# Miniprotein binders against Uncharacterized lipoprotein syc1174_c, part 17

Target 1, 342 residues: Uncharacterized lipoprotein syc1174_c, of Synechococcus sp. (p08452)
Amino acid sequence: CAVGGYAGDALPLARAIASVSDRLITHPNVMNGASLYWPLPNVAYVEGYALDRFAAGDWQLQPVHCNRIGLLLDAAIEPELRIRHQQVAEAAQATLGLSVTAAVITDAPLGVTLRQADSGSTWGTIDRPDSLLRAADQLLKAGCEAIAVIARFPDDPGAIALQDYRQGQGVDPLAGAEAVISHLIVREFQVPCAHAPALQPLPLDASISPRSAAEELGHTFLPCVLAGLSRAPRYRSATESIAESIRPESVDVVIAPETAIGGPGILHWAARGIPILAVAENRSTLDLRPVDLGVPVQHLQTHLEAVGWLAAYKAGLDPAALSPGDRRLSYLNHSVQQATSG
Short names: E, the ipSAE of ESMFold2; O, the ipSAE of OpenDDE; V2, 0.75 times the mean of E and O plus 0.25 times the DockQ between their complexes.

## First folded at step 11 (miniprotein)

Design R4 (at its last look DockQ between E and O 0.71; V2 from the best seeds 0.00; counts 0 for: pTM E .735 < .8, unsure alone 69.655 < 70, SAP 71.831 > 70)
Fold by ESMFold2, look of step 11:
Structure R4 (fold): chain B 342 residues (1-342), chain A 83 residues (1-83)
Amino acid sequence: as target 1 above (342 residues)
Amino acid sequence: DEELKKLAEEIAKLLAEELAKELGVKVEVEVFVEVDGNRVFILIYVDGKLYFIVVEADDPEKLAEEIAEFIEELLKELKEELE
């Protein structure tokens, strides 16, 4: 059986949750270089569109031993950067045991641009989404089972937003565009897909947050993407008969930040009656939505409490037994107090 | 929120059809939502080129305003490129 949840971006949290669960299903993100030294064999990385289809009951997940990975390289990548990414893929085969079996350069530059709207929202373009899809099709016809996309991104996709992110504030300005790119591939071809942007190395910054610095280690973002894709489950229609399928009915618990509780993905899980753990570890003044999901939501102060909740649940305990206070019985008979008052 | 996704799809489609009429081009719209958050992705294809905005929306009126501003800015930029 499997225990799943929305673990977010933090690798230490994912490691802790995985240690107390049979299986963790999480959204793939570019992980810091340290993730290469700590394998998580019971973690299933699922792209966001596929996770939505899974939560809705339209798709099931087929576990795999390893995927044959295809590299999809943007024609806009300079020759020196392309060589670096080729070397990373060859190194991954030699030293991590990954299977990277084909590479294609797109037949036109993809033309990724980014900027912010006046509201602060991310605005952008992809000039040649058709070239992206044609390259993906070639890799699949060559026998690849998962696709790593390497697109040339602007080196300064929003100076204030990028600087804020590097200082531990705000949202990664690249993440939105990366989600669009992987969405196009997964919607069209229903295969595991993740994106590693091709950028010139960022300048040194002595004040960078440690978590942001971990993402900037090494020459490229590609190694973590390849590791995640190697074991990413394949996406199958829910109507197919698969011998060892992961189905949404096998999810025992969902973990999400409190800020995500009203989101569309959570609603699918709430409708299934699955316990939802809402973690409030972000103590800054965030915009909170008024929300009533119509199902019990367990509000927790820290991720440590979520790990404890899972440990108790896996042991067959009522997790409420770990909290302070007495639980008192409530009689269904309305007359009990009246009888004892006489 | 399923209601916010539906609203975004309706607004984006209506405004994109007006954009297509004004520019004389074919326009396609796609909307998807972030699985573990409130971000809405509005994708608009104009002559095969993809334009997108990522909106953090938990208020239907703010979502509608952001979509309208996005499409108005897109219209202005496309007109300026063509003169």
Scores: ipSAE 0.668, ipTM 0.882, lowest interface PAE 0.7, mean pLDDT 75
Fold by OpenDDE base, look of step 11:
Structure R4 (fold): chain B 342 residues (1-342), chain A 83 residues (1-83)
Amino acid sequence: as target 1 above (342 residues)
Amino acid sequence: DEELKKLAEEIAKLLAEELAKELGVKVEVEVFVEVDGNRVFILIYVDGKLYFIVVEADDPEKLAEEIAEFIEELLKELKEELE
């Protein structure tokens, strides 16, 4: 049973799902807890664009024992901060046995900027996407199989958005830019990629949200990124003959937020007839327009219900058997239903 | 919601054409949607520089408004850089 997990920020959720599945395929954001990471042997760490290409049937996922990771450093990173990231990578090699085989500094500053609009949307710029791609190409030519990117993000500790995020409110202002950076590399080179921002240490805030605290404690996200990338499946074209590859046909269940049910990724799964678990996450379902996917969607209120559903499914049960109530057999032929009611 | 991506693609394409016309430069646009959410990404390449917007869109109207606002602001910035 392979479970496609499209659930956000919860390493605990990924752990729970992974315990009741043979394999969990999930986005990096689910696994990235900065300094607080947990290795899960049956989790496939797959970037968002790669997940889409996988769902579409364009790509297949090749499980690996390990990847040679290339470290891509933004030239804008200050020398001291660069040394800290290097030390993290070296520590990951020494302590975790990860293969970080090469490092490259971009030939130009990447020039990442971020701005939040009044609407809540995140705007940004990357001055030198060409420099990013050249650096990635160098790492790949050196025999790297996955890329960890560290871009220098603006230190704006006074930004309302960052402050709100630290208080457990709002959206991570960095997440958009991180996704774009990873996307650019994955799209161009078809390799596993994840991002860790280079930030200066923030002042100690005793009021920090427990959810955001892991990010501040780690000083860098690089440890969890390296851990994820070390065993990330490689991306191959669907037309390639790859032994023991993961194909869309091997996915048994997809879990997504209720809000994502209309998304193109979910539509690809629905088109394949794969069961979709839509999790409301305590949002009122009343505001959600039912999307008819042409397949049965299970609407669940909590991630705990999704875990329970998966556990039942893995046990070979109809999960509805765990719900109270009489299930009557529905006859396709109406003539037979009248005979049993008499 | 395929409608949202298609809509975003259409809007982004129209806006890119408008940008290219106003600025006299080649503009390339890419739109993708994050699988794990309702986040629409619009990438706009202008003279090798990448501009992007990430929109959490629950409805097409909101998406269109946010994209329009982004393009207006981007046009303003690019005009100021060209002066």
Scores: ipSAE 0.635, ipTM 0.875, lowest interface PAE 0.4, mean pLDDT 81
ESMFold2 (binder alone), look of step 11: mean pLDDT 70; pTM 0.597

Design R5 (at its last look DockQ between E and O 0.76; V2 from the best seeds 0.00; counts 0 for: pTM E .793 < .8, end hemmed in, 7.5% free)
Fold by OpenDDE base, look of step 11:
Structure R5 (fold): chain B 342 residues (1-342), chain A 83 residues (1-83)
Amino acid sequence: as target 1 above (342 residues)
Amino acid sequence: DEELKKLAEEIAKKLAEELAKELGVKVEVEVFVDPETGRVFILIYVDGKLYFIVVEADDPEKLAEEIKEFIEELLKELKEELE
């Protein structure tokens, strides 16, 4: 039983789902807990664009023993901070046995900027996407199989958005730019990619949310990114003959936030007749109208319910059998008159 | 929501064409949806620089409004840079 997971909330959920599934395919953000990472052998770490291409049936996922990871460093990173990231990568090799085989500094600063609009949308810029792609190409030509990107983000500790995020409110303002960076590389090169921001250490804030605390403890997200990328499945065209590849047909269940049900990826899964679990708990503040996907969607309130559903499903049960109430058999060709026993 | 992506693509394309016409430069647009969050990403390439917006929109009208606001502000910024 392979479970496609599109759940934004963190490593505990991934661990729970992974325990009740043969394989979990999930987005990097689910696994990224900065310094607090947990290796899950049955989790496939797959970037968002790759997930969509996989759902569409354009790509297949090739399980690997390990990937040779290339480290892509933004030229905008200060020398001292760069050394820190290098040390993390070297420590990951020495302590975790990961393969970080090459590093490249971009030929120009990437020039990442971020701002929040009054509407709540995040706006950003990347000055030199060409420099990003050139650096990735160099790593791939050197024999790297996955790319870890470290871009320099603005250190604005005064940014309301960052403060709100540190207090467990709002959305990570960096997440948009990170997603774009990973997307650019994956789209262009069809390789596993994840991002870790280069940030200066923030002052100690005792009010930090426990959810955000892992980010502050690590100074870098690089350890979890490297751990994820080290075993990330490679992306191959669906037309390629690859032994033991993961294909869309191997996916048994998809879990998504209710807010994501209308997304292209989910529509592809729906078109395949795969059960979709829509979880309400991670609703963004968006009151999304029910999307009719033309297939039965299980609307669940909590991730715990989703885990329970999966456990029942894996056990070969109809999960509805765990819900209170009598299910009557419906006949396609006969109206079952309930004999009211008077 | 495929409708939202398509709508976003249509709006972004139209606005990018307007932007390209006004600035006299080539503008390329890409739209994708984050499968994890359902957020709509609009990428606008202008003279090798990438501008992007990440939209959390629950309805087409809000999406259109946010994209429009972004393009208007981008146009303003780009005009100021060209002056």
Scores: ipSAE 0.673, ipTM 0.891, lowest interface PAE 0.4, mean pLDDT 82
Fold by ESMFold2, look of step 11:
Structure R5 (fold): chain B 342 residues (1-342), chain A 83 residues (1-83)
Amino acid sequence: as target 1 above (342 residues)
Amino acid sequence: DEELKKLAEEIAKKLAEELAKELGVKVEVEVFVDPETGRVFILIYVDGKLYFIVVEADDPEKLAEEIKEFIEELLKELKEELE
């Protein structure tokens, strides 16, 4: 089949999966500065809301040669920081061949704030989501086909949570607000969208996790977002006639962390009866209780096992054949089955 | 978990209606689950301003408690600013 599914975090994993897939559909958050040096031509970046619409069969994905990208800048961005992001976008156009055809500054500061609830969950605000949407509308009316959002984020969004993330221990404290921003635009306008936060430069940290440091390789967070949006497929209603469409029926495998298996997108994939690989990765004491989705989920311990599974599947093998143990025939006639049990 | 999303929607909408009546303002609710992480996002619009919480809970009781605490803190903050 022409497509595969992936919801993950690390670029090396995305590369490994892509190498054993005809096409990998994954979220733009996989991108980081390292993606500028090793492009992934068979990877399609699709925002989370659009992934759910695709899984549900409401949307199909139209592959593109190159999107005209609109740059949406938060009015709250300081002039020097805005110039840095403008320079990065212009450099990406000049050196990567991307098409960044318009830019808009929002008509009001977006007012992004972040804090932690007493429970430790991320709590945040966006003062002017209407200003965000008006700016997106202007870019679309100017002919842009994908939107890169640059919003001014607080520089210290819970110093402990940010420090833990930089040490490789927690989740990205910015990820929640980024997901909300892209969700709003994709839900409203049905166009590819990704977000790059505008922050002051982070201080050096000798103990920084190498994966977190990869995001600091660029001048800003923007270049990899632009690269991913440039070839992100467009979102079309499933009822439209599109010549070379990617449809949910062409998805062969879905890979997700075990923590994401219960989501509504996964339920739609399970209903289609395709293999769902749930990867535990770094969870040696997890309760591996099966999730009852109406079809068994394949629980895997590591991402390496998922890559091997895909390689066998792509070769036309039943991946179960790579596991130890004998696979016995099951007769539908019970009396025959009893005769073979001696 | 579609059950978890539906639970979050029901709780958030009920509490947001109470918030709207007490403050005399327009309140809208949206809930979604991130397909990458399984986290539940509860979005509450109050007169056009968006407030949100991101919950990583696979326990309906804990999810309900977090939504309640979120909305209670939001109500407290908005009443202080309104007054």
Scores: ipSAE 0.714, ipTM 0.901, lowest interface PAE 0.6, mean pLDDT 78
ESMFold2 (binder alone), look of step 11: mean pLDDT 75; pTM 0.665

Design R6 (at its last look DockQ between E and O 0.69; V2 from the best seeds 0.00; counts 0 for: pTM E .795 < .8)
Fold by ESMFold2, look of step 11:
Structure R6 (fold): chain B 342 residues (1-342), chain A 80 residues (1-80)
Amino acid sequence: as target 1 above (342 residues)
Amino acid sequence: SELKKLAEEIAKKLAEELAKELGVKVEVEVFVDGNRVFILIYVDGKLYFIVVEVDDPEKLAEEIKEFIEELLKELKEELE
């Protein structure tokens, strides 16, 4: 199977990859915007901490038909905004066939704050991570198998990073804090978890990118979170005996942007010696990165080439055969040419 | 990963200095998610974190140091 990209990309690309894979494992920032309308039966959402444990061989993944999802709502959410999220969850259950079986409000406001460091890195706080974990525990004891966290995030629509993201530029400034929240749950309880921030509705912006607009049309991010959690595989200890396990040895290829190949997210896969497809993504500056991963890295120009690579691989072809040029047979043994006559 | 191990070493050492100077219990966790390194510091049950998108160990070390120095400054103000 193919492990999803780490840089986040459009849903159409994920669909194309899935169409030439028997299974696609992807993390949340790949399934942007419109996933609630286009079910992908062979795509599995795996949270980043769980993906790391899986790559390390500490966890295995158990495919599921449909998770019972619990809603974990921050006490800081205003009653009006909480009703919006309740209605979205009920609508998702009624119209998409998702199973949302319990909800809990935290026993204290979580106290999420965000700010930017001078370097542009995201700083933040969570005042009551203990309250978050207690609420998650209640949902699990009620029989939930996956947790959707809805925390009250600061409203900051004028921030330059948020405005850039809405126009299709840069990275979601909220994504870091969302990953921290889901990490706390996944580390503690080993269950699928994703986060949808509770924010006041964003102001209209005629210049908003189409992908960002798809998320804003729903007035909340919760629908895509629920869709991803519905079929997220369960995280099991590698020492457990389960049928139909997905183990890291079954991963055939990893696809990632070229700029991420030397980064921390790829190194756990490189250590396993599987093929890595590094996609350049048409960058405006050539970043020459002399990576030494100890395994072959296939550098590709576009994501379409990655789809072609997978199609050839799935067909039992050597993907190099689709490239121009002749390939010559090399013998494992050699004969030496005699020295020239004197 | 090597970046995770490096971040853990730096953050733990600097957080121990922070705990000693402030007289409080401090816990540290580091994890990676995609191309990002997350440094989590717990002080009296509250969580402070920084998310660093980095491919360079020296840059990562600098970010962790700046984060912990600013945290120390803010927590000193609160003790007064």
Scores: ipSAE 0.710, ipTM 0.907, lowest interface PAE 0.5, mean pLDDT 75
Fold by OpenDDE base, look of step 11:
Structure R6 (fold): chain B 342 residues (1-342), chain A 80 residues (1-80)
Amino acid sequence: as target 1 above (342 residues)
Amino acid sequence: SELKKLAEEIAKKLAEELAKELGVKVEVEVFVDGNRVFILIYVDGKLYFIVVEVDDPEKLAEEIKEFIEELLKELKEELE
């Protein structure tokens, strides 16, 4: 059973799902949510645009033994900070046996800026997306098969937003720009890509949320990015004949946050008749307008319920058999009302 | 209607308005990642983007509008 997951930034969740599935296909954010990484051999690390193209049936996923990773460094990164990222990549080769085969510095500063709007949306700019794409092209021409990007982000994208995030409130202010950077490369080159921000070390804050603390333990997310990319499936066109490829037809179940149920990726899965587990994540379902997908959606309150559902499904059970209540057989040719009056 | 389609329609319309006002070529791309809608606007080789966590279509439309208005203001200031 392949499980597609748009699960939140929870490595523990990925581990739990992976333990009850033959394969988990998941977004980088699920795996990259911390400097702490855990290798999962049955997890396919797939960027968001690639997941959508996969769901749409345009792309197929080619499992690999390993990828040659190219390191793409923003020219805006200070020399000392660049050396630290290089050392992390070299350590990943030496200690983890990863293949980081080339590095490129962009020909111009990428010029990433971020601003949070009063509405809570994140605005940003990339001055030189052309420089990003040229650097990626150089790495690919050198024989790299996946790209790790390190862009220089503002050290204070918004003191309040960063402080709130460090307190376990709000959204990661960097996550939007990171997704854009990865998207640009994946869209253009059809290769696995993930991002790690280059930031100066923040001052020690003893009040930091345990969730956010894992992000601050290192100077970079680069170790987990490299680990994910090292075994990320390659993206191929659906029309190509690829032995042992992962196709949409091999996906048995999709897990997504309740808030993502209206997204195009989920709609593609719904159109395929794939079971969808919508997880509320302790949010009030009352605030969520039910989206009719034309297929049954299982609305679950917690990720633990999703793991339980998957475990039952893998065991060949109807997961509803584990829920309390009597299940009566309904006849297609008899109205349910006649059975209670006898 | 898919939130993506709505976002594409809104973004396209606003980008056409932006292009008309600035007299420059504007390219727009919309994609969705999980519960986030991304709108990418290319103006003279520079990329501007907004990321919206979508609760409802009306909120999305309002946030996109606000972004474009602010972007237009910024770009006018840069061209002066």
Scores: ipSAE 0.687, ipTM 0.901, lowest interface PAE 0.4, mean pLDDT 82
ESMFold2 (binder alone), look of step 11: mean pLDDT 77; pTM 0.695

## First folded at step 12 (miniprotein)

Design U1 (at its last look DockQ between E and O 0.70; V2 from the best seeds 0.00; counts 0 for: pTM E .735 < .8)
Fold by OpenDDE base, look of step 12:
Structure U1 (fold): chain B 342 residues (1-342), chain A 81 residues (1-81)
Amino acid sequence: as target 1 above (342 residues)
Amino acid sequence: SPEELKKLAEEIAKKLAEELAKELGVKVEVEVFVDGNRVFILIYVDGKLYFIVVEGDPEKLAEEIKEFIEELLKELKEELE
């Protein structure tokens, strides 16, 4: 459960990276903070499947001024809770100047269920993925360019898992289902999509982890989702001629958790010869199985080191020049005889 | 490697989909994708989506998927009776 596992916990990292980069491309989980959001002008908000398609070279990212956002509401949402989400969307238009142009209610309840296994894996169901896709199609036909999904989640996905999460331990029990919902829409329609769960208000817990505390500040996660989607790059096929598009060739550096090294996305970047920063997040390197990507990977212990590395790189430095130790020049055609000080 | 995990997950999921389809007499579709260190297995049975999310420990993946399928098979048998 590294950075990005909790609402808003990765946002400080994104802010730091964005300050030392021309552009940051990042997953929604890094930017989402429930009721807390921070707009960053040089951050591209890109869903996970889209990131993989981008890394593979199948898709390119089209920067936008703004997106027309469609609001997709689960029919299972209670009328009062639906009104709260509508009010958030209306407030986002009025106060933030976002474009939320249409709303649709699914023709059937989505029927999201969640279950945690003893092993820590998350199981779930979506009864009506067809209803989800039909609702998305309606919004897109109405001229929406991005989709915000609000599915009704179980209020008790498992008392222990939710309690552990609220204490800053374990995995977000909702994150799996959220990722699936977003994935379904992005895969089918090739549009920016993010999810905000519809939950009943949780009772106030003074013991909540600061990393999860953003969830206590509002009735919905929708504000940060709308903020992210409003400027999310659109997804276009790599074969299309798009002016000022972001292509994989424009990526200078990839940062990933050490545990994500060897994933399909990282392998695509490795195959492109892009420098990869693997961050251990203060985990013992002894517990990490080395993954050979066939390319040099820079292993770092902390996100702070990654930010420092990026700052040096942006300054035109070899980041290794900031590390202790003497580097001697190696000649290709001459062995520097160690001057044995006799 | 996560790629090996994905391939393993795909192989397991495919085999399980075939078993489910054979046992239930219904069409089963399977999709596997990876997001960071998480492996997602999506199983479509008669238009309903079942999914498992496993954190990228290869040693646990096979056992987790097996347990998930056993439970899914039980649930689906109970729904079809």
Scores: ipSAE 0.668, ipTM 0.882, lowest interface PAE 0.4, mean pLDDT 81
Fold by ESMFold2, look of step 12:
Structure U1 (fold): chain B 342 residues (1-342), chain A 81 residues (1-81)
Amino acid sequence: as target 1 above (342 residues)
Amino acid sequence: SPEELKKLAEEIAKKLAEELAKELGVKVEVEVFVDGNRVFILIYVDGKLYFIVVEGDPEKLAEEIKEFIEELLKELKEELE
């Protein structure tokens, strides 16, 4: 079992890791950047708050065959955008066999705002987090087991950051607010949750990067969210007796970017003695400082090295055997008379 | 490290939130969490949620939180006027 989800929107990487793993637990951030669908049957979607609780040993994960998904729609969504999201959900049920069993419109607009600070940090507001939580509660009382949130986001959340992202640089300017929204629901209700923002389509741009273009193809971000939630494992207290549960002790390796090493989840994995693969990802390391976890961390330059490491590990090899150079034995008992000068 | 950044953010945000609550006479609640290499600081003022997402350098974290709180204070004072 491998735990990933710190590699960004990297569906090809997730597919490669899944092919050399029995099971891959991944953060929604890994999968949510694309409107393209690719079935990955041994991949389990786990939201960030839940992943931390799992790493800490507070929660266990219960695999499921299919979740009953509830749609939580922001009252601020215009009628045309609401209809598009309704149609996606109905189409997913009809053509992919997903179970989307209820929908609710929030009792007030959520009031999501975003802006970029001069420092580059993202600032934002949610005017009515209470309305969000009330809507989630209604869906759960109606029998839903996972929640897809569709909130109306500003169409231009910091023009410079958006322009950089569309040209293949920087990070998704919406990701922060999306994480806040899903965090609130998972913390309060302990259910799988993911967010698909409601935005107007952006104008065509011939110079858009291929990664960014994948996000703009579908008019909505909802299809990937529904696919991930349909099979997302349920979150259970570690004290419950659950047959065939996924527990932290079953994790064999953790893969994360070097910039995430030392986070609370990673510290729990390190304390368990789990191999940690820290991947540089070709980012500039001049601004990064090594984090000392007090245990060995395997530092890798590329994600290909991580896949190779895992493939060797699964084959029963010492991954160090794939490195160039000689390994020499060191005797624990040594007695050598040395020649003296002269 | 993200855990060290989280602890620093909690200390700074709680101190500044106490100042904000005293100056405005309202209840202020703070929550901090980490997701990957990012630190999220959530501040609830009179039921509304304000947040900042910070990543990278610990030295910049304290300054960014101070700027966020100062701007929030300005906005809330204007709303009261």
Scores: ipSAE 0.699, ipTM 0.885, lowest interface PAE 0.5, mean pLDDT 77
ESMFold2 (binder alone), look of step 12: mean pLDDT 78; pTM 0.713

